# VHH binders against F-box associated domain-containing protein sdz-33 (sdz-33): the designs that were tried, part 18

Target 1, 300 residues: F-box associated domain-containing protein sdz-33 (sdz-33), of Caenorhabditis elegans (q9u232)
Amino acid sequence: MATVPFPILCLPDFVLQKSLKLMGVVEHLCLSILSKNIKQLIATLKGYPKCFSFKFVPFTSLTVVGERFKHFSFRFDIDESSQNANLRSYTDEGTYITLTVPGFTVKHWIEHVAYVLCRNNSIKLVLWEPNIDEVYEIVKDMRTVEVVIVSSEIQSCHLLKLFPSLRYLGVYKAPISAQILTYNLLHLEVKTKVTLNDILISNCSNFSISGNDVSDKELNFFMRSWIKGSNPRLTKFYIRNSLRVRDPYLETVLFQNIDYIETHKKIYWRTFEISRPDGTKADVMWDPLYNSYFNMTVQH
Short names: E, the ipSAE of ESMFold2; O, the ipSAE of OpenDDE; V2, 0.75 times the mean of E and O plus 0.25 times the DockQ between their complexes.

## First folded at step 7 (VHH)

Design a4 (from l3 with S99D S106Y Y107S; framework vhh_7b2m_4; at its last look DockQ between E and O 0.02; V2 from the best seeds 0.00; counts 0 for: pae O 14.5 > 2, framework grips, unsure alone 64.8 < 65, SAP .67 > .668, placed apart)
Fold by OpenDDE, look of step 7:
Structure a4 (fold): chain B 300 residues (1-300), chain A 122 residues (1-122)
Amino acid sequence: as target 1 above (300 residues)
Amino acid sequence: EVQLVESGGGLVQAGGSLRLSCAASGFTFSSYAVGWYRQAPGKQRVVVASIYTGGSTKYSNSVKGRFTISRDNAKNTVYLQMNSLKPEDTAVYYCAAQDYWPLTGYSEYDYWGQGTQVTVSS
C-alpha cells in the first residue's frame, strides 16, 4: 500500500499521542491501517480495555462492547466472489462510515479491530450461531478468555479444545457436559438446567446459576458437602431461583445440621457464616423473599 | 486519601424512586468524569450512567429515560435520580470517578466507592 503522506504522520510522537487520545475508534482504525507505527502507538494506548466482548455473527456483523459500556457496532459488506469485505462502522444515530481496504476479508477486519481496540487480543466471544467452527477460523489466532454460548446446538466439550485459554464460560441454552463442569474454569455461568450432582462435581472457582429451581434442601446438602471438603476450588457460588420462598422456617431447612453464625440481617437478605473443620470460612447471603438468590463466598 | 461514599440506596417497590448520592474527596473532582455502575448478583459490574467533565451524559439503554445523572462540582457530589424502578434494577450501585478518554469511552484510572445496595421489590 503506497504510504500516502498524511500530515498527521509527521507530527512528533507526543503530539500524535495527544491527538490520538482525542480521536475515536474509526479514526484509530483508519490510521492503524495507514501506518504501522501509528498502529503500534495506538495499541499501547491505555484508552482501550484489555478485553472486548465480541458478538460475532459470521459474515454479517461484529459488535464490540467494552467494560465501560462503550459500544461499537460493525457490519460487513462482503463480496462473495472475492471474499473482500468492507467495514461499516455504525454510530449511535444509526449512520455509518464505510471503510474499504483492498484485500481485506472479514477475518482481516476482525483481527485489525481486535488489534487496535484490544491490547492482548483477548476477547470475550458471544456465540449465537451453532457453527462454532466458522467462528473459530476467524478468532483462532486471538486469545479467547471468555465464551458465552447462547445457542443450544453447540457442544461444550469441543469448546474446551478450541479455546485453551478459556477462563470464563457462559452456557445459556445448551446442555452442560461433565467435561465442562469438571474443568478448572475461573467462572462458569449456567442458565440451563443444573442438578445438584452437577454442582457437586463442578471444579470452577466461580459458579453462577440462573433460572434454576434449586431447593433449600439441595442447597443444604451442597453446603454440608462443602464443609466436608467438596468443591475445593470454589470461591463463589451464586444461584438465582425462579421461585420466591416466603416461608420463614426455610432457614431451618437450609442450615439443617450445619453450624452457622448469622452475621447480618436485613429486610431483603440475610448473611451467614459457615466453616470447614480446617478453618476455611464462607459467607452465605440468602434472600428467599425478594430476589430469591443464594450467594456463597469463600473467605480467603 | 481518595474517597467516594455512596448513599441513598435501599428497598423500594417497583415503580418507585430513589436518589443516590456520591460524595467525593481527595482528588480534583471537576477534572474527572463520574458515573454510576451497578452489579447484580452473579453478574458483571456495568455502567449505568456517566457524566463527563463537560457536562454531557450517557446512559445505558436499560435505564435511559428513567435515570438521570447530575453532578455538583462545588459539592464534589454526583447524583443518580432513579425513577420507575424495576426489579431488574436491583444491584449494588457504585460511584466511580474516571480519567476518561473522550472518544474511546474508557478510562486509564478509576476511583470507586464501596457501593450502596438498591433493591426493587415486585
Scores: ipSAE 0.000, ipTM 0.166, lowest interface PAE 14.5, mean pLDDT 81
Fold by ESMFold2, look of step 7:
Structure a4 (fold): chain B 300 residues (1-300), chain A 122 residues (1-122)
Amino acid sequence: as target 1 above (300 residues)
Amino acid sequence: EVQLVESGGGLVQAGGSLRLSCAASGFTFSSYAVGWYRQAPGKQRVVVASIYTGGSTKYSNSVKGRFTISRDNAKNTVYLQMNSLKPEDTAVYYCAAQDYWPLTGYSEYDYWGQGTQVTVSS
């Protein structure tokens, strides 16, 4: 359905600005497609909601993360023959509104939403079995900060060449490659099989592993290697969503041949401190009740 | 583990019918909007049909009147009944579930199936 101009445009500037502040994101987007002047007015209105980032699933959806992490999700309805796209949103009241602009593609919408709602033009990409070159064409004029890939394979060299400023990478289906592991990422999230050797060669600052069950012996070897200088950029290493059986001998396996200080002991979690010879310290947290969490945080 | 599994694809003659199924495990469909997408050779992936938590449905113009999406929350399954199939319906069909109720403080990943091939011969 085409949008109809609202008479609000005939109001004095003071009344117009007050009226706009009472509207939500969907209403702002509805108004922003009416004319270039209205688009500019909405884009310069520094108010609510504010966009901290947005998540883009190419050809599927766009989610804006606003103030207090409120999410505003939109879905693309693409005409198969023309590749023109409509943008549909789930309103705060649980209904749907469809936005149409003649000739708009997915690229036009992502640029428009970023311009109107978020001025820094940075995005998080979620790529499902992607053609990476096609995705690059959509986002090449935007600063890409985070990528999550759900794919049976990844062309690691090509990905890193296209996104040289990449700081966050999630790998959910494909085997993790040495090229990705050794890249200078701020954050690497992996939901596929990860070996001890993969951990040892990694060069990221924050390494998150989900859906894996790294043994206490392997964690012991990792920590001893870290004490000797491995993983020099590592700031955080954590394992999530793993249920391990609580073991009363955890200290003897996990900290075997490691000098440590226990810094906290409670029913549900314990913390320890280990050190490198140069005085660099790391906090290690283990939850003895559930043995489902491991978290190592390096102090600088 | 969260998983979507499509089934029911195959080869069919023009004018025929197929019923696709999408079974979910590791989460409950009733809290999600669920859609069927398709990707024809050399084309972009596009939405075909969707069903929302309240039961309302939407269809692309190319399939309206021929395809029906339905949801069985007790079986945790979404269906796509495809009638009067045409050669242009040939594509890989994907099931996807989208969270319209995001958790505060993080981004959630939408769930996708592996796809099922539908081929409609002339």
Scores: ipSAE 0.012, ipTM 0.351, lowest interface PAE 9.1, mean pLDDT 74
ESMFold2 (binder alone), look of step 7: mean pLDDT 80; pTM 0.806

Design bb1 (from k4 with L103S V104T; framework vhh_7b2m_4; at its last look DockQ between E and O 0.05; V2 from the best seeds 0.00; counts 0 for: pae O 12.5 > 2, placed apart)
Fold by ESMFold2, look of step 7:
Structure bb1 (fold): chain B 300 residues (1-300), chain A 122 residues (1-122)
Amino acid sequence: as target 1 above (300 residues)
Amino acid sequence: EVQLVESGGGLVQAGGSLRLSCAASGFTFSSYAVGWYRQAPGKQRVVVASIYTGGSTKYSNSVKGRFTISRDNAKNTVYLQMNSLKPEDTAVYYCAAESYWPSTGSYEYDYWGQGTQVTVSS
């Protein structure tokens, strides 16, 4: 059941709009299920920013990201026989709430929340072993722009065929496939094992890797390959390794056979510049105390 | 490192009982609502039982009176006692911690285990 401030519906237009603009995401969602008129009023409210992103974990949860990175998480309560669903959550104040609309399925909720709360029809999917065909049926009328995959079964499908607007992909707990590495993505985030060869064949613009220990010799080879023209679409490359004691020879190994210029020196990080023969330059950032990350950014 | 580990699944005859355990490390259960979910072959993942920070519980209609969820915050563990099991209860059971306070756009506030198989034979 929704908790709603019914008396607000009796207010003049100006006061009603002002009152709505003082409310948060949960209150808007609660009001939006009361009637079609209220739903439309909230969805078309001018001069009030909608939430910045919409995250769906199929059949499990729904998260809306609001101002100042506030997150409002809802869990689905699904009736197994009918597949009707309620949403429940704790608010930021810790108040428990349940949203109920007779006959609503997960698909109805996705469409409703996107219509009411999002600036566009774009969504992020977090796939924790769902049936991908069922997920597609729920979100096919939406622009899926970001997907996070944790299961091997999901990686066996043709994600770009299902989600042609896909630009952001995360692969967290399953081995990454060569197919995914070759996708022309804006951003690829990997929290599973990758090899030097995986890095070299990748076709994304922004590549972020954590949970790996890529050696300095491997990074040296990568940079020499980049100087020779590998990874032509790469704009940003980031690796977070485990913290380790500084190797006193790290800079010598990392930049072996590479012409570079040190551009900034700070106690906690140093920045270097390397170049391709065509004049394209990249900034490389290095932490001289702990060697816990490698960051390369191609200059524009 | 945040981890949820389920245990206690297996094969059981109809009418029998199983107790599932979910142990957490890397965060404190006491600040989270914790739930058991299940996914039967060919079906959607659904909530089975939830236990909230204040200790109240909620159950799906299909398991009310047969399943009991409990938590031991000192051991950072949540349990699901499943009695009077039916073949319809056959599924992979997942433990999840539901955020009491939303975090900034990552999946770490919605922590999931890898699941444990429960099979109930007729």
Scores: ipSAE 0.010, ipTM 0.374, lowest interface PAE 9.8, mean pLDDT 76
Fold by OpenDDE, look of step 7:
Structure bb1 (fold): chain B 300 residues (1-300), chain A 122 residues (1-122)
Amino acid sequence: as target 1 above (300 residues)
Amino acid sequence: EVQLVESGGGLVQAGGSLRLSCAASGFTFSSYAVGWYRQAPGKQRVVVASIYTGGSTKYSNSVKGRFTISRDNAKNTVYLQMNSLKPEDTAVYYCAAESYWPSTGSYEYDYWGQGTQVTVSS
């Protein structure tokens, strides 16, 4: 490896670290290619989230979204003669920088980007395209801990097999299979249609539902079931309904045949405590009018 | 400033054609899925066509075979070719750009145009 005498490589580590902190993502990507030492230093820098969201268009583009940076867009250009992939990093202004590394494939770039931007090389995969197989081929060697399915055309049935480290799943438009519901996900977020049965068979710890109209009667049934021991892994249950109740003080349906204690009463929301016979308690926040949500948190 | 500006709407006879354009600015257009929505009087706004970053398209059943969505990333523009227009296609048509935001965990159409009126006369 021809030690390109980059002056920056001659700097003491503490100076280099300070300098690196002042640099942007593109600079970090570049420097990380030039030096393994710098790559390691960059990986130790504070400011990058533990996990970035990657939206892949196989062999075309990569969008990275993080907390530190709103988003980065990358494009891959394949040189037909050399079969090398070039990385174009786009700015919000529409300008771009091209990075070329001999021998780099699209996969190499994705791995490099992931390494630089994610310390533990864990990724949140956002699937906008229906071809999950192609995406998988690119990210199979990475640790995918979060997946968000945006497209309705993506089938979720193979996700658990493809991503054994999956902990968080978002399904926004696609149907949800029973296999997914019964899987022991840490977090399941659903914006597609969900039935009461789906909720009851779910085995996730944190279940968030949006864009659904679950009735108070159904919620009542869920709570009653929970009290009887259903959903034993559940720690948080959140549902945002589309329909709003006109009277936020009517709890007769929601808490029918449930022993509860009202702990807080506000203009828009109320808080209740329910309990299992085994002594497990849950806090229920209910806002039927303003935000139209139901939030249940199991106490630990 | 993020802007989506629709154009190409107007009055057309049944069976006619229109081509809508939506020019985007102020954001990385190529990173977004984009779609056309329409809202008829007294009805909900509904998606009619979407095109993803990779070029995959999706159409509502009502417009399938008649409408074609396309995008030109170089021009930051999305198009909707509308053929065989019907009176039922009369609506305000909106361009939207979709994104996922990890920090909030939300999927939304982040940006919307002001809309363009399409009127199809019988």
Scores: ipSAE 0.000, ipTM 0.217, lowest interface PAE 12.5, mean pLDDT 81
ESMFold2 (binder alone), look of step 7: mean pLDDT 79; pTM 0.780

Design bb2 (from k4 with S56R L103S V104T; framework vhh_7b2m_4; at its last look DockQ between E and O 0.01; V2 from the best seeds 0.00; counts 0 for: pae E 14.0 > 2, framework grips, placed apart)
Fold by ESMFold2, look of step 7:
Structure bb2 (fold): chain B 300 residues (1-300), chain A 122 residues (1-122)
Amino acid sequence: as target 1 above (300 residues)
Amino acid sequence: EVQLVESGGGLVQAGGSLRLSCAASGFTFSSYAVGWYRQAPGKQRVVVASIYTGGRTKYSNSVKGRFTISRDNAKNTVYLQMNSLKPEDTAVYYCAAESYWPSTGSYEYDYWGQGTQVTVSS
């Protein structure tokens, strides 16, 4: 158990509110398990904004991401003899605090943390290898807006049925599936291997890939396909290939059989304009020396 | 110095068995989830089995019923018993330990071994 540093439980609510505003998130969690009054009072404080991340590795880890300069994280430990979940958190002083509530499961801790720290219900899930139905039961009352899939076994699930507010999807270490590629998402981020065919069948508005070696010939094929009408929902397409030395004349391959206008030429990057027959234009930014970045933005 | 060392790989006939070991040094893995991964020639590295701090195990569909992951905390070692091996199981097998104290935005395992080759002949 964390030790309360002062007899805060005896203070009037007004004084207690002032005292709580001087404390950090770890102190708030420590105090929130001591009294229903304090728990409720902490929940009324100005909340941490924006995306909270829950990392599920069969209920053994939770990461909560807060304000940019006040990052915090914590995890659950299951006591093998009692099967109780212990919450461990890294303090601002660089040490660990362990919180124990007899009878608390991982579900109880997630609900507790959400009650005292979350304000807008929007969450990010990082799914390592959990049972997806168990995760859903924990977070179903929260608005899941971003999911990152690590395990390939989860990719067969029907994520949009479980999380209808989903707008952002990341696929990091697992092979990409056709199901994920065809989602009508605002943003799809891929950090695992993707093929030219995968790019062509994708249906997202913003597509970002990294950790892939997409060749200039493959990009040429993609752009020619786009000119002919492929990827009609695409607004932004970003590729970060592996950094390597390139032949400075590779633009001949990249724009082979493509009518284009070079719109900007500097040492570090070049920009081009390509067009569909119906007049729709796209801006292409290309780094000719290293091919570290490729960015195509459609003018809708 | 933190290190994971895999051992127990080798050449085996189809239908045979192998037992892989992953020994940790420089840290105790009783507080870590430990996974076995494999990478076949020309393929991506994929998970085959995981064991969590509470003892729960999980297996990929391709190895379910044939592979067993276990942990010996006293020896600081995780094992993968591989039975009924098939030529498709030929790969470099890696162990990895995931810290339960992640920084924000990290989705990587904290430690990886160097890998051990498993070759299953027909």
Scores: ipSAE 0.000, ipTM 0.170, lowest interface PAE 14.0, mean pLDDT 72
Fold by OpenDDE, look of step 7:
Parts: structure tokens; sequence; C-alpha cells
Structure bb2 (fold): chain B 300 residues (1-300), chain A 122 residues (1-122)
């Protein structure tokens, strides 16, 4: 590719860096295509998140959510004659810019966007589509560290094989398999139905459950089990219930046969400390009335 | 500007009564649970009474049967009727409104009053 002498390419790196900092995402995307050097410089710029969230609708659209850039929406337009994919970048105002690169496929664009916006090509993948295989073919060369499954139709059991670098998993509607529960995820978030057994067999460090009705008796059992050594990797456990307790000042059921120390008493919530025989402690924050949540944090 | 202003404190004899008021402004009062706290000299601030958005009330054991918390959302005011006061009730009384932010996972008191002194003489 004949290096078209763009004046900007002739600038010293330090000047170019300053200039790049003043440019937006679209400019970065464009320049990154034009010059490998610029691409590398952009990758070193501060401000882009380490991980982007990708909502990917195969062959149609891509939404990127980041810290610096809250929301970017892209569309893919495939030229029927050349079969080249064009990238349409939409603005908040509803206008769009089209980027065309000869030979680029949808995959190329996704990879390029990921490279430009995410330094290490780590991504959060939000799956809305039932066909995970198609999505995988597009993102297989990326480092997927977080997956959120929104669809109920996606089989979650294959995810661990597909994404070996997976650290965070969200499952909102799909059933959760024992394989997922027993996997050593850093973070597991579930909004689907979860049983006490599921909680006990879980091997994640951070377990967040929403939209479930786990009783105080079940929580009591969990805590007792924890004290006895269950869930050794657990650092945080959060559950938001749909059911509310009538009397938030009664902890008799929740802490039955558990030695605990109340550390804080507030309007909404109370905090307790529980301990293992080995000396490990956990803070338990309990709000049975307002937010209906239970939060246990293991002390390090 | 968010404000909680307590009033109604003072000196009262044992067995007497006081009614504390807390006027709130600058936030959606009706969306908050509000409560009365007290802090005696050399002691920690402790919750005395609380009233939730739905009107449910809770009391500390030490004040049960003697104190009554109520709220008027139209006036953005919370009240604490204190009857049968004891010297042990001597403290600075604080009004508070609490909120929880699920997005941040943080639970904290959002707003506090400056406090009103209640002194119960023997």
Amino acid sequence: as target 1 above (300 residues)
Amino acid sequence: EVQLVESGGGLVQAGGSLRLSCAASGFTFSSYAVGWYRQAPGKQRVVVASIYTGGRTKYSNSVKGRFTISRDNAKNTVYLQMNSLKPEDTAVYYCAAESYWPSTGSYEYDYWGQGTQVTVSS
C-alpha cells in the first residue's frame, strides 16, 4: 500500500500524540487504518478502557460501551458487488460517517475497532443473539474476558470452551449449568433462578444473584456452610431478593446457630461479622426491607 | 441545597415529653427512609427510630413504647414524639435520610441534620 504522504504522518511522534489526543474515535479509526505507526501510537494513548463492551448483532451492528466514550454505535454495510463491508459510525445526533476500506470484512472491522478502542483486545461480549457460533467466529481472535448472556436461547455450557480467558460471566435468562457454577470464575452474575445447592457448589470468587427468592433460612445454611469451609474461593456474595422481611431488626433466623458480631445498625441495613475457625472473617450486610439484599464480603 | 434541620430539643424533666421535628429540603423526601439517631457524650451515634417510605416504623429497644416516629411527606418533615423521658435519653438527636445506590453498591447516609440537644434532668 503506497504510503500516501499525509502531512500528519510526517509529524514527530510527540506532536502526533498531542494531536491524536484531540481527535475522536472515528478519527482514530481512520488514522489507524492509514498508518501502522499511528495505530501503535493510538494504542498507547490514555483514556481508552482496558475492556470494551461489545453488543454484537452479527453482520449488522456493533455497539461499543466504554468509560471514555459512553456509547458508540456502528453498523455494517456490505457492498453487494465487492462484498466489502463498510463501517457506519453513528453519532448521538443520528448522523453517521461511513468508513470504507477495500477488502475489509465485518470481522476485519470488528477487530480493528477492538484494537483501536481496546489496547489488549480484551472485550466484554454481550450476547443478544441465540447463535453464539456466528459471534464466536467474529471474536475468536480477541480476548474475551467477560460475557453477558441476555438471551435465554444461548447454551451457556459451551462458553467456557469458547472463551478460555473468561473471567466474568453474566447470565440473565438462560439456565446455569453445574459446569459454569463449578468453574473458577472471578465474577458470576445471575438473574435466573438459582438454588441453594447452586450457591454451595459455586466456585466463583464473586457471586451476584438478582431476582431470586432465597430465604433467610437458606442464607443461614449458606453462612453456616461457609463457616465450615464451603466456597473457599468466595470473596463476595451478593443476593438481591424479591421478597422482603417484615421485621428488619430480627436476625434470629438469619444468624441461627452462628456466632456473630453486629458492627453497624442503620435505617436500611445492618452489618455483621462472622468468622471461620481458621480466623477468616466476613462482613455481612443485610437489608431485608428496603432493598432486600444480602451481601457477604470476606475480609482479606 | 439539601438540608435537614432539627428542632424541638431542650431541657426537660424526667417523665416529661418532647417532640422533635426535622424539616427536609432539597431532595425527594418521600423516596427516603428517615430516622432519628442520638449520640450521648462519649458514646457512638445509634439509631433510635426509623420510618420507611412505606410507613413502617422501627424502634430501638431502649425507646420502644415511649417514642413514636412519624412523617409528613407533604411537609417534608419527620417527627419524634418522646414520652416518659429518662436521664439516659440525654443526647444530641440527629435526623438522617438514607439511600442505597445499587449501581455503586454503596450504602450510606445521604443526609444528616446538625442535631438538637435533648437533656433530661433527674
Scores: ipSAE 0.016, ipTM 0.265, lowest interface PAE 8.2, mean pLDDT 82
ESMFold2 (binder alone), look of step 7: mean pLDDT 79; pTM 0.787

## First folded at step 9 (VHH)

Design g1k (framework vhh_7b2m_4; at its last look DockQ between E and O 0.07; V2 from the best seeds 0.00; counts 0 for: pae O 13.4 > 2, unsure alone 62.7 < 65, placed apart)
Fold by OpenDDE, look of step 9:
Structure g1k (fold): chain B 300 residues (1-300), chain A 122 residues (1-122)
Amino acid sequence: as target 1 above (300 residues)
Amino acid sequence: EVQLVESGGGLVQAGGSLRLSCAASGFTFSDYAVGWYRQAPGKQRVVVASIYTGGRTKYSKSVKGRFTISRDNAKNTVYLQMNSLKPEDTAVYYCAAEDYWPLTGSYEYDYWGQGTQVTVSS
């Protein structure tokens, strides 16, 4: 019987489970390093979400967002000569605990945290000016569902190649490419310049654009195109964070040559229904109150 | 009883100024977005200016830079300062209040004033 150096490791699983439920993330991380059994037990604990968010800030920090534990922030203390890294867990009070494992690199820590807390579940990556290749090497064995990228240097097409399971994508700074637009994403959020053509060629189910002022004429064209069968996968298209003011004559331009029904009229928002010849319907909402001056939802 | 009562309208020469007031009662004013509308003879009622609960303001293109909307929640009053008035600004001006909750799908009733006449002479 391999002399387990820690008494807690000798406890029956049912006792360990009870104890683990009373422990926090840091304790889980520590114990999971000591024993594969405990690592597995932790993975079976209830309360961890199916998807975790990992924020990469040039590998100097790691943020974990989950339902069980609202927010955990880590930083890495890296020895440049050996590439060994310590993990610093920060509290809301600004204090931190340092976790040290001999031989652990940043990669080891990220993998460990991901395994222990995510249990091989889907992850969300938040990338701020990252080295995408480096990030990929770390997360290539993980199921990446969502990526938010803030970088001017990263090509969206490259991201798709690296993350074939990607369903959600946020592009906040980098230019949007035709490849990413035509990809069958579940959700695409773009905070960079978007053209009408970009919208028309998009193949995502949910398309959100922010910081863009698309004209009513352009939106009219888009809707007309949709009625004719464009964007067949589209379930929702909306423009957010617009400073546009409600136009009382919106219908004169926005719905020109479109059959529509006004379904709701309020002071600060209006809802319309448009239809395809096949009977498919969509709700179009003008909502300046919440900075969504155009919101189109396809009815299913 | 919910009431919105406009005041401050009248006759003014082109280039002049007016300040409209709308006094609200019978509801929690601070929870509502409020706005000014106008309707000229034979034309549709159009939005002029809006102010939301957080203080955000919006203006129609025709009045931007000339009109200013503000609110005093303590007095349950919304104001429209109208400067550099033009003959085309001639209309009945209406005050309106709305509470909208898109996330919950709740839509509150819209409240309207009876309107105040503004006439700008050339």
Scores: ipSAE 0.006, ipTM 0.226, lowest interface PAE 9.6, mean pLDDT 81
Fold by ESMFold2, look of step 11:
Structure g1k (fold): chain B 300 residues (1-300), chain A 122 residues (1-122)
Amino acid sequence: as target 1 above (300 residues)
Amino acid sequence: EVQLVESGGGLVQAGGSLRLSCAASGFTFSDYAVGWYRQAPGKQRVVVASIYTGGRTKYSKSVKGRFTISRDNAKNTVYLQMNSLKPEDTAVYYCAAEDYWPLTGSYEYDYWGQGTQVTVSS
């Protein structure tokens, strides 16, 4: 059943719209490779996800992630000699439906899928140990909102040259460099080792660290430094998925020598307020039962 | 709907082994960090082990060397191999998945399973 049962463009408009809306993403992609007119028709449909991720390990798979966790996963079947690629989509029965277009490379598929599913939306890029120059050539014409790179080999200097308007960066394996820490990112997420000094020198607006064991004493020092004017561009600072468990009654270490007001106390989370001498306030939150070990938000 | 389901708990003698599984429905684990937590009766839930998207693992001191966390992305499953079990390992074990994307301070994207009981006798 690789063929369209009859010419879809011969249907009345209301029947055509109903037929297309009953189809899934895989069926839309299958139709979109049949002709330029069908590709354009599918690309004009509304209701597709608003946020998307492209994931490479390297050039083996493509995942499109939408709102409310609608996920659409594809695998490349690459001819090593020609670099032509087929796009395979997983079926419920554990087999693949293969999409084939003569001459398509991985780059052609990424551009095609982005055009059909993601046109006029920002792209989240998730890279798994890729050749960064080759990936850049594929995605340089697309809007990139977030970049997550899992690699031990990518140098900070090279990365920042290739993505000069980078706003979102995740660093998961490579040691975090001072160059990245001091870069004017909107969001920086780090899942490799981070020291207190790394936190203090950071220049991003939103700094998220995950899987790190930053102590309450270190957080106390950070907050006292912030009160004195450190991290002047910081708006949000989060420690997520910490392996360190905080006792609900340990706030005396965390807030030692800090004037604070407890603003909220519920079963699942507590909030506090601290202030700079100039009146700038920050909300501090933690949840002893969930993955939010520390959360600081500077009030606008 | 997104759901995490733990399995593999049960009753075991001290010194024995169990393997816990955490299977995701409605999303792909390969994009998430996964942690195992446990809660003994009347105590706070505490972290046991974590595995990150890049394969890095972390363990609490009480289980390091005895427990191993692993990931099978093809099966959309994370495992906790528990060896040399002790009576103090008795607890309800939970898995949790972290959303891969940066957050604005919202916690609605953190997922928890319903838990699986592990009981170590003697």
Scores: ipSAE 0.005, ipTM 0.179, lowest interface PAE 11.6, mean pLDDT 72
ESMFold2, look of step 9: ipSAE 0.005; ipTM 0.182
ESMFold2 (binder alone), look of step 9: mean pLDDT 79; pTM 0.800
ESMFold2 (binder alone), look of step 11: mean pLDDT 79; pTM 0.794
OpenDDE, look of step 11: ipSAE 0.000; ipTM 0.201

